# Ledger of designs, part 51: miniprotein binders against Mucin-6 (MUC6)

Target 1, 185 residues: Mucin-6 (MUC6), of Homo sapiens (Human) (q6w4x9r395to579)
Amino acid sequence: GHCSLEGGSFVTTFDARPYRFHGTCTYILLQSPQLPEDGALMAVYDKSGVSHSETSLVAVVYLSRQDKIVISQDEVVTNNGEAKWLPYKTRNITVFRQTSTHLQMATSFGLELVVQLRPIFQAYVTVGPQFRGQTRGLCGNFNGDTTDDFTTSMGIAEGTASLFVDSWRAGNCPAALERETDPCS

## First folded at step 23 (miniprotein)

Design db4 (from cb14 with M60L)
Fold by OpenDDE base, fold request of step 24:
Structure db4 (fold): chain B 185 residues (1-185), chain A 112 residues (1-112)
Amino acid sequence: as target 1 above (185 residues)
Amino acid sequence: DIREEVKKLLEEARKLIEEAKKAGDDQAVWLLEIAVRLLEEALKTGDPERIAYALLFLALALITAAEKRGDPKAVELLEKAQELLRKALEENNPELIKEAIKLIKEAAELLG
């Protein structure tokens, strides 16, 4: 399964359902019992301009009971709160650069993350077949059915992206907006 | 020729993977396999930048193995190699990549 976060506010689920939203919060991209130590992948969105429609992805966070890894445009920060020299590794996670603008997080448990740092911060999530039907979050449920990708954290199927996205907030943030905006914003 | 030297390291890395498998060192296998893939990708274009990043990862994988085996000399060599590679990237200096390769080879020999 492949999930993409592109163009600042566009998401394509594991089941290949595209949608967009504008929010300034941290959202759960991926939760699964297949992730060890209650692991979760999250996306941090922030305001990139003056208007409410000017939002963009600014960081990706992997969080478990054992590890915290924050990948932003400028640095990679781990549990100790300090920027690490890359490549970095734990027992089952490694973060490294492929090029000056492309960073990858690889794991031994079937999760892969590729991040384009510049010119636009974008992220691509790949999960192995063992994750099929066992994923939750903004990346969907990876069951081959696009019609139920907007399932909320409470297990309710929503018809709109805004309510779906809001249900996966990791903190106290304002409601997400669904607007017709420039795809480059 | 950097590409030729990298090809040699690639072969050594593959050998070390087999040794790690025999030893049951799953982490070493996992990391070295990533290193091999990165090196292979870098060799497709021969881009010094990609090569340097791939070598940085190879060094990490080998450092991990060296630490487990208690070989401080190998660790030292590999850390120096990483330093050179970072400098190479900053200065766009392929000669530093060549020097790093020499150190990585020496370390690999200690671990073989």
Scores: ipSAE 0.853, ipTM 0.940, lowest interface PAE 0.5, mean pLDDT 93
Fold by OpenDDE base, fold request of step 24:
Structure db4 (fold): chain B 185 residues (1-185), chain A 112 residues (1-112)
Amino acid sequence: as target 1 above (185 residues)
Amino acid sequence: DIREEVKKLLEEARKLIEEAKKAGDDQAVWLLEIAVRLLEEALKTGDPERIAYALLFLALALITAAEKRGDPKAVELLEKAQELLRKALEENNPELIKEAIKLIKEAAELLG
């Protein structure tokens, strides 16, 4: 399964459903029992302009009971709050540069993250086949059905992205705005 | 020729994967496999920058293995190699990459 966060506010789910939203919060991208130590991948969005529709991805966070890894445009920060020299590793997670503009987080449990730092901060999530039907969050449920990708954290299938996205907020943030825009534009 | 030397290291890394498997060092296996893929990708273009980043990761993988095996000499060599590679990237200096390769090769030989 491949999930992408592109163009600042565009998301393509594991099931290849594209959608767009504008929010300034931390959202759960991926939760799964396949992630060890109650792990979760999250996306941090912030304002990129003056209007509410000008939002962008500013960081990706992996959080578990044992690890916290924050990948931003300028640095990688871990549990102790220190910026780490790359490549970095834990027991089952590693973060490294592929190029000057591309970072990768690789894991031993079937999760991979590629981050493009410039010119636009973008992220690409890949999960192994063992994750099929066992994912939840903004990246969808990876079950081959695009019609139920907007399943909320409470297990309710929504018809619009707004309520879906809002249900996956990690904190108290403003409601997300939905914009019906072709992600290819 | 950096490419040629990288190819040699790639082969050595593959051997070390097998050794790590025998030793039951799953982490080393996992990291070395990533290193191999990075090196293979870097070799497709031959871009010194990509090669340097791949070698940085290879060094990390080998450090992990060396620490578990209790080989401080190998660790030292590899850490030095990483320093050279970082400098190489900063200065865009392929000669430093060559020097790093020598150190990595020496360390790999110790681990083989």
Scores: ipSAE 0.860, ipTM 0.942, lowest interface PAE 0.5, mean pLDDT 94
Fold by ESMFold2, fold request of step 24:
Structure db4 (fold): chain B 185 residues (1-185), chain A 112 residues (1-112)
Amino acid sequence: as target 1 above (185 residues)
Amino acid sequence: DIREEVKKLLEEARKLIEEAKKAGDDQAVWLLEIAVRLLEEALKTGDPERIAYALLFLALALITAAEKRGDPKAVELLEKAQELLRKALEENNPELIKEAIKLIKEAAELLG
């Protein structure tokens, strides 16, 4: 399964449902019982450009009981607040550069993340088949059915991206904005 | 020139994967398999920067195996190779990549 965060504000879920939002918050991209140590993958969005409504991805965070790995648009990687030289490893996670513009986080538990650092900060999430039907968050539920990909943190299927995105906020922050998208187009 | 030396390292890495499997060193197997993939992809391009990044990761994988084995000489060689590779990337100097490959081969011989 693939989930992508592209441009300033575009998301495509594990079930290939596209949507767009604008928000300034940390959001839960992916939760799953397949992630050890209560792990979660999160995305940080912040204001971009001069428009108050325009936001873009500025960091991706993997958080568990053991680690808080932050990959930021400033090209610095930290774990638990400490900057790390790349390539870097823990027992089950490694972070390294593929090229001067692309960085990868690989894990032994079926999660992979590729981050494009330039020209635009973008992220590509890949999960193994063991995650099928067992994901929650902005990347959707990975069940092969796009009609319920906008399932909120309370388990409610919403018809709009903004209500769905708002439910996955991981902090005290403003509500997200949605732009129209056609899931069947 | 560098491509032929990388192909030889790739063969050595594949042998070391099998040895790590026999030793039950699951972390080394995992990291070495990533390193093999990265080297294979880098060879397709011939790009010295991509090769240097793949070699940096191979060195990390080999350090992991060397530390488990308790071989500090192999670790030292691999850390020096990483330093050369970082300089090669900073200076845009592919000649330092050749020197790093020699150190990685020496370390691989100690582990093999």
Scores: ipSAE 0.786, ipTM 0.922, lowest interface PAE 0.8, mean pLDDT 87
Fold by ESMFold2, fold request of step 24:
Structure db4 (fold): chain B 185 residues (1-185), chain A 112 residues (1-112)
Amino acid sequence: as target 1 above (185 residues)
Amino acid sequence: DIREEVKKLLEEARKLIEEAKKAGDDQAVWLLEIAVRLLEEALKTGDPERIAYALLFLALALITAAEKRGDPKAVELLEKAQELLRKALEENNPELIKEAIKLIKEAAELLG
């Protein structure tokens, strides 16, 4: 399974459903019982220009009970707030540069993440087959059916990306619809 | 020649994977298998930058194995190799890659 976060705030789910959203928040990309220690993969979006529709990915975060690994557009990698030289490892996770423009996070539990640092900060999530039907978040549920990929954090299938994306906010931030209607207020 | 020396390191890395499997060193197996794939891909390109990143990761994998075996000399050599590789990348100086490969080979001999 592949999920991508590309420029202009475009997402393609594990079931290949494309969508776009415009928000400035941290969002849950992926939750699954296959991720140890309550692990979750999260994405941070921020403004890249003056309008609502000018948002971009600025960081990807892997969070568990043991680790908070942050890969930022400033090319710094931290774990639990401490900057790390690359290549870096824990027991089950390693982060390293593939090239001057691409980082990879590899794990022993079937999650792999490739981050393009330049020219545009983008992320590509790959999960093994054990994740089929066992994912939640912005990357969808990986069940082979695109009709329910917009399932909210409350388990409700929505018809619009905005309501779906808003439900996966991780933190205290404005809803995407709210920003679209009140740009400078 | 860098390419030929990397091919020799790749053969040694494959042998060390089998030794790590026999020893039950699961983390070393996992990291060395990643290192082998990175080196194989780097060799296909012939790109010194990609070779340097792959060698940095190989050194991490070998440090992991050396720490498990209690070989601080191998760790010291590998950390120095990583410093040279980072400098090679920063300065675009492939001659430092050659020096790092010598250190990695010395460390691999201690572990093999």
Scores: ipSAE 0.772, ipTM 0.914, lowest interface PAE 0.8, mean pLDDT 88
Fold by OpenDDE base, last read:
Structure db4 (fold): chain B 185 residues (1-185), chain A 112 residues (1-112)
Amino acid sequence: as target 1 above (185 residues)
Amino acid sequence: DIREEVKKLLEEARKLIEEAKKAGDDQAVWLLEIAVRLLEEALKTGDPERIAYALLFLALALITAAEKRGDPKAVELLEKAQELLRKALEENNPELIKEAIKLIKEAAELLG
């Protein structure tokens, strides 16, 4: 399964359903029992302009009970809150540069992340076949059915992206249209 | 040239994967396999930048293996290699890549 976060506000789910949203919060991209230690992949969005429609991906975060890895345009920060020299590795996760503009997080448990740093911060998530039907979040449920990709965190299928996306907010973030500042920044 | 030297390292890395398998070092195997892929991709274009990044990862993989094997000399060599490679990237200096390769080769020999 391949999930993409492109163009600042565009998402394509594992089931290849494209959608757009505008939000300035941290959202859960991927949760799965296949991720060890309650792992989750998250996306951090922030304002990129003055209007509510001007939002962009600014960071990707992998968080588990054991690891926290924050990938931004400028740095990779881990558990200790310090920027790490790349390549970096843990027991089952490694982060490294492929080029000056492309960074990759590879894991031994079937999750891969490729991040384009410039000119636009974009992310590409790949999961192995073992994740089929066992994913949730903005990247969808990876079950081959696009019609149910907008399943909320409560297990309800939504017809609109906004309600779907809002349900996957990580932390206490107001709805994008209701906030002037990003409390997640 | 750098390309030929990298090819040699690639072969050594493949050998070390087999050694790691024999040793049951799954992490080393995993990392070395990534390194091999990166090196292979870098060699397709011969881009010094890609090569340098691939070598950085190779060094990491080898450090991981060296630490588990208790070879501090190899670790030291590889860390120095990483330093040179980072400098190479910053300065766009292929000569530093060559120097790093020498160190990586030496370390690989210790691990072989």
Scores: ipSAE 0.864, ipTM 0.943, lowest interface PAE 0.5, mean pLDDT 93
Fold by OpenDDE base, fold request of step 24:
Structure db4 (fold): chain B 185 residues (1-185), chain A 112 residues (1-112)
Amino acid sequence: as target 1 above (185 residues)
Amino acid sequence: DIREEVKKLLEEARKLIEEAKKAGDDQAVWLLEIAVRLLEEALKTGDPERIAYALLFLALALITAAEKRGDPKAVELLEKAQELLRKALEENNPELIKEAIKLIKEAAELLG
């Protein structure tokens, strides 16, 4: 399954359902029993301009009981809150540069993350087949059915992206908006 | 040239993967496989930048193995190689990549 966060506010689920939202919060991208130690992948969105529609992905966070890895445009921060030199590795996670503009987080448990740092901060999540039907979050449920991708954290299927996205907030943030914006923003 | 040297390292890495498999060192296998992929991708274009990043990762993989085996000399060589590679990236200096390769080869020989 491939999930993409592109263009600042666009998401394509594992089931290839595209949608757009504007929010300034941390959202759960991926939760799954297949992630060890209650692992979760999260996306941090922030304002990129003056308008409410000017939001963009600013960081990706992997969080488990053992690890916290924050990948931003400028640095990779781990458990101790300090920036780490790359490549970095733990028992089953490694973060490294492929190029000056591309980072990758690879795991031994079937999760892969590729991050494009520039010109636009974008992220691409890949999960193995063992994750089928066992994923939750903004990346959807990876069951081959796009119609139920907007399943909330409470297990309710929503018709709009905003309510779906809001349900996966990892903190107290304002509600997400569904507004059209310049794809370059 | 750098490409030829990288090809040699790639072959060595593949050998080390097989050895790691036999030894049951899953982490070494995992990391070395990533290194191999990175090296293969870098060799497709011959881009010094990609090569340097791939070698950085190879060094990491080998450091991990060296630490488990208790080979501080290998670790030292590989850490130095990483320093050179970082400098190579900063300065766009392929000669530093070559120097790093020498160190990585030496370390790999110790681990083989």
Scores: ipSAE 0.856, ipTM 0.941, lowest interface PAE 0.5, mean pLDDT 94

Design db4 (from cb14 with M60L)
Fold by OpenDDE base, last read:
Structure db4 (fold): chain B 185 residues (1-185), chain A 112 residues (1-112)
Amino acid sequence: as target 1 above (185 residues)
Amino acid sequence: DIREEVKKLLEEARKLIEEAKKAGDDQAVWLLEIAVRLLEEALKTGDPERIAYALLFLALALITAAEKRGDPKAVELLEKAQELLRKALEENNPELIKEAIKLIKEAAELLG
């Protein structure tokens, strides 16, 4: 399964459902029992301009009981809150640069993250087949059905991206704005 | 030639993967496999930048193996190599890459 966060406000789920939202919060991208130590992948969005519609991805965060890794455009910060020299490794996670503009987080448990740092901060999440039907968050449920991708954290299927996205907020943030657009259109 | 030297390191890395498998060092195997892929990709273009990043990761993988084996000399060599590679990237200096390769080779020989 491949989930993409592109263009500042566009998301394509594991099931290939595209949608758009504008929010300035931290959202859960991926939760799964397949992630060890209660792990979760999260996305941090912030304002990129004056208008409410000018939002962009500014960081990706992997958080578990053992690890916290924050990947931003300028640095990678780990558990102690300090920027680390790359490449970095833990027991089952490693973060490294492929090029000056591309960063990768690789894991031994079937999660891969590729981050484009410039010119636009974008992220690409890949999960192994063992994650099928066992994912939750903005990246969807990876069950091959796009119609139920907007399932909230409470297990309710929503018809709008706004309510769906809001349900996956990881902090106290304002409600997201919705615009259902195909990023490929 | 840097590419030729990297090819040699690539072959050595593959050998070390087999050794790590025999030793049951799953983490080293995992990291070395990533290193091999990065080196292979870097060799496709011959881009010094990609090569340097790949070598940085190779060094990390080898450090991981060296630490588990209790070889502080290898660790030291590899850490020095990483410093050279970082400097190489900052200064766009391919000569520093060559120096780093020498250190990595020496460390790999200790681990082989």
Scores: ipSAE 0.857, ipTM 0.941, lowest interface PAE 0.5, mean pLDDT 93
Fold by ESMFold2, look of step 23:
Structure db4 (fold): chain B 185 residues (1-185), chain A 112 residues (1-112)
Amino acid sequence: as target 1 above (185 residues)
Amino acid sequence: DIREEVKKLLEEARKLIEEAKKAGDDQAVWLLEIAVRLLEEALKTGDPERIAYALLFLALALITAAEKRGDPKAVELLEKAQELLRKALEENNPELIKEAIKLIKEAAELLG
């Protein structure tokens, strides 16, 4: 399974459903019982231009009971707040550069992340087949059916990206509905 | 020839994977298998930067094996190799890559 986070807040889910959203928050990309220690992969988005419709990825975070690995657009990698020389490893996670522009996080539990650092900060999530039907978040549910990829954190299938994305906020930030409303159309 | 020396290291890494499997060192097996993949990809491109990044990772994988075995001399050599490789990338200096390869080979001899 592949999920991508590209350009102007474009996402393609594990079931190949593309969508775009406009938000400035930390969002849950992926939760699964296949991730040890209550692990979750999260994405941080921030304003990249003047309007609310101009947002971009600024960091990817892997959080579990043992680790908080942050990969940010300024090319600094931290774990639990400490900057790390690359290549870096824990027991089950390693982070290293493939090239001057691409960084990779590999794990022993079937999660892999490739981050393009330049020219635009983008991320590509890969999960093994054991994750099928067992994922939640912005990357969808990986069940082979795009019609329910917009399933909210409450288990409700939504027809719009904005309601779906807002349900996966991991912090207190403005709702996407307010950010997507254009009172002067 | 850096590429020829990397090919020799790739074969040594494959041998060390088998030794790590026999020793039950699952983490070293996992990391060495990644290192082999990175070296193979780097050789296909011939890109010195990719080679240096792959060698940095190989050193990390070998440190893992050396720590399990309790071989502090191998760890020392591999940490020195990593510092040379980081400097080689910073300075764009392939002679430092050659020196790092010599240290990695020496450490691999201690482990295998």
Scores: ipSAE 0.781, ipTM 0.918, lowest interface PAE 0.8, mean pLDDT 88
Fold by ESMFold2, fold request of step 24:
Structure db4 (fold): chain B 185 residues (1-185), chain A 112 residues (1-112)
Amino acid sequence: as target 1 above (185 residues)
Amino acid sequence: DIREEVKKLLEEARKLIEEAKKAGDDQAVWLLEIAVRLLEEALKTGDPERIAYALLFLALALITAAEKRGDPKAVELLEKAQELLRKALEENNPELIKEAIKLIKEAAELLG
């Protein structure tokens, strides 16, 4: 399964359903029982355009009970707030450069993330077949049916992307905004 | 020259994967398999930059195996190789890649 975050604001789900949204928040991109330690992949969006309403992808976060790995548009990779030299590894996650413009996060549990740093920040999520039917979030449910990919965090299939996306705001949006208001950390 | 030395490292990495499997070192197997894929892709391009990134990762995989084995000399060689590779990338200097390959080969001999 493939899910992509392209052009700053476009998403294509694991079931190939495209949509676009704007919002300043952190969103749950992928949750699944296949991710160890209550893992989740999250996407961070922030203002980026000429108009006040335009937002773009600025970071991707993998969060579990053991790790908080942040890959950001400034090309810095952190784990639990500490900057890391690449290539970097934990027991089951590794982050490395493929080229000067592309980073990869690989895992032993079937999740792969490729991040294009330039010319624009884009992300490509790949999951193994064991994830089929077992995903939730902005990347959809990976069940082969595009009509229910807009399933909210309450399990309700919506007809619009906006209600679906809003339901997947991470509970730490105030914390993400709090982090952004303290630039001297 | 660099391409031929990378081909030799690739073959050695494949042998080390089999040794890691026999030893039950699942993390080394996982990382070395990634390294093999990266080296194969880099060889297709012939791009020194991509080769350097692949070699940086191979060194990480070998450090992992060396730490499990308790071989601090191999770790030291591999960390020095990584420093040379980072410098090679910063300076666009393929000659530093050749020096890093020598260190990686020395470390692989200690592990194999």
Scores: ipSAE 0.784, ipTM 0.920, lowest interface PAE 0.8, mean pLDDT 87
Fold by ESMFold2, last read:
Structure db4 (fold): chain B 185 residues (1-185), chain A 112 residues (1-112)
Amino acid sequence: as target 1 above (185 residues)
Amino acid sequence: DIREEVKKLLEEARKLIEEAKKAGDDQAVWLLEIAVRLLEEALKTGDPERIAYALLFLALALITAAEKRGDPKAVELLEKAQELLRKALEENNPELIKEAIKLIKEAAELLG
């Protein structure tokens, strides 16, 4: 399963459903019982320098009971607030640079994250087959059915990306704006 | 020749994977297998930058094995190698890569 955060505001779910949104918030990208220690992957969006109404991805966060790993567009990696030299490891997570423009987080529990730092901050999430049907968040539920990928945090399938995205906000923040990608263009 | 020295180090890393398996050091096996893949990819390109990043990761994997074994001299050598590799990347200085490879090979001999 692959989920991507591209172009600052575009998302493609594990089931290949594309959508676009704008919002200034931290969002839950992926939750699953397959992630140890109540782990979650989160995406942070903030205003872009282009327009006050448009936002872009500025960081990805892996959060569990043990770790809060932040990979940000300033190319600094922290765990629990402390900057780390790369390559970095915990017992089951490692973060390293493969090239001058790409970072990778690899885990022993089937989650992989690749971050493109330049020219635009983008993220690519890969999960192993054990995650099939067991994910929730902005990356969808990975059940092979695009019609219910907009399932909210309360388990309700929504017809619009904005309601879906807003349900995955992790804190007090403004409502998101939706601009779906036209599949026929 | 950096490429030939990396190939020798890659063969040593494969042997150390088998030793880590015998020792039941699952984390070192996991990290060393990643390191082998990174080194193989870097060798295909011949890019000194990719080689340096792969060697940085190999040193991390070897530190893990050295800590399990209780070999602080190997850890010290590998941490020095990482410092040299970070400087090599910062300064675009391939001579520092050569120096780091020497330290990594010394540490691998202590672990082998």
Scores: ipSAE 0.692, ipTM 0.886, lowest interface PAE 1.0, mean pLDDT 88
Fold by OpenDDE base, last read:
Structure db4 (fold): chain B 185 residues (1-185), chain A 112 residues (1-112)
Amino acid sequence: as target 1 above (185 residues)
Amino acid sequence: DIREEVKKLLEEARKLIEEAKKAGDDQAVWLLEIAVRLLEEALKTGDPERIAYALLFLALALITAAEKRGDPKAVELLEKAQELLRKALEENNPELIKEAIKLIKEAAELLG
């Protein structure tokens, strides 16, 4: 499954459902029992301008009981402190540069993350087939059905992206604004 | 010349993967496979920058293996290689990449 966070406010789920939202919070992108140590991938959005529609992805965070990795445009910070240099590794996670503008987080448990740092901070999440039907969050449930991708954290299917996205907030933040996009666009 | 040297390292890395598999060192296999992919991608373009980043990761993978095997000499060589590669990136100096490759090769020989 491939999930993308592009253009500052656009998301395409593992099931290839595109949608747009504007929020300034940390959101759960991916939760799964396939992630060890209660791991989760999160996205941090912030204001990029003065209007409510000017929001953008500013960081991606992987958090588990064992590790915390924050990838932002300017730095990679871990629970062991900010690394002096990349590549970085733990027992089952590694973060490294492919180019000056592209970072990658690779894992031994089937999660991959590619981050474009510039000119626009964008992220691409890939999960292995073992994750099928076992994912939750903004990236959807990876079950091949786009109609149920907007399932909230409480297991309720929503018709709008805003309510769906809001249910996956990792903190107290303003409500998100949403625009659905044409799946064929 | 750099490309040819990288190709040699690539082959060596592949051999080390097989050895790691035999030894049951899953972590080494995992990291080295990533290194191999990075090197392969870098070789497609021949971009010194990509090569340097790929080599940085290869060095990391090999350091991990060296630490497990208790080979401090290999670790030292590889850490030096990483330093050179970082400088190479900062200075846009391909000669430093060549020097790093020599060190990585030497370390790989110790681990093989």
Scores: ipSAE 0.850, ipTM 0.938, lowest interface PAE 0.5, mean pLDDT 93
Fold by ESMFold2, last read:
Structure db4 (fold): chain B 185 residues (1-185), chain A 112 residues (1-112)
Amino acid sequence: as target 1 above (185 residues)
Amino acid sequence: DIREEVKKLLEEARKLIEEAKKAGDDQAVWLLEIAVRLLEEALKTGDPERIAYALLFLALALITAAEKRGDPKAVELLEKAQELLRKALEENNPELIKEAIKLIKEAAELLG
């Protein structure tokens, strides 16, 4: 299973459902019982500096009871708030650079994250087959059916990306914008 | 020249994977298998910077194995190799990569 965050605002789910959104918030990309220690992968979006309604990906966060690994647009990697030299490892997670423009987080539990730092900050999430039908979040449910990939945090399948994305916010933040311009905001 | 030395390290890494499997050192197996993949990919490109990043990771994998085996000399050599590799990347100096490879080879021979 592959999920991607590209072009600053585009998402493609594990079931290949594409959508776009704008919002200034942290969102849950992936939750699953396959992730140890109540792990979750999250994405942080912020203003792109071009328009007040345009946002782009600025960081990816892996959070569990043991770790909070932040990979940010500024190329800084932290765990639990402490900056780390790469390559870095814990018992089951490692973060390292493959090139000057790409770094990777690999795990022993079937999650892999590749981050492109330049020319634009992008992220690519890969999960093993054990995750099939057992994921939640912006990357969808990985069940082979694109019609229910927009399932909210309350378990409701929505027809629009905006309601789906808003349900996966981590914290109290403004509603996501499905279009590039929101004259009502 | 660097490419030939990396190929030799790749052979040593594959041998160390099998030894780690026999020893039940699952973390070393996992990390060394990643290191082998990174070295193979780096060799396809011939890019010294990609080789240096792969060697940094190989050193991390070998440190993990060395700590499990209780070999502090191997750890010391590998940490020094990582320092040289970081310096090589900062200074864009591939000659420091050659020096780091010598240290990694010495450590790999201590481990098996």
Scores: ipSAE 0.763, ipTM 0.911, lowest interface PAE 0.9, mean pLDDT 88

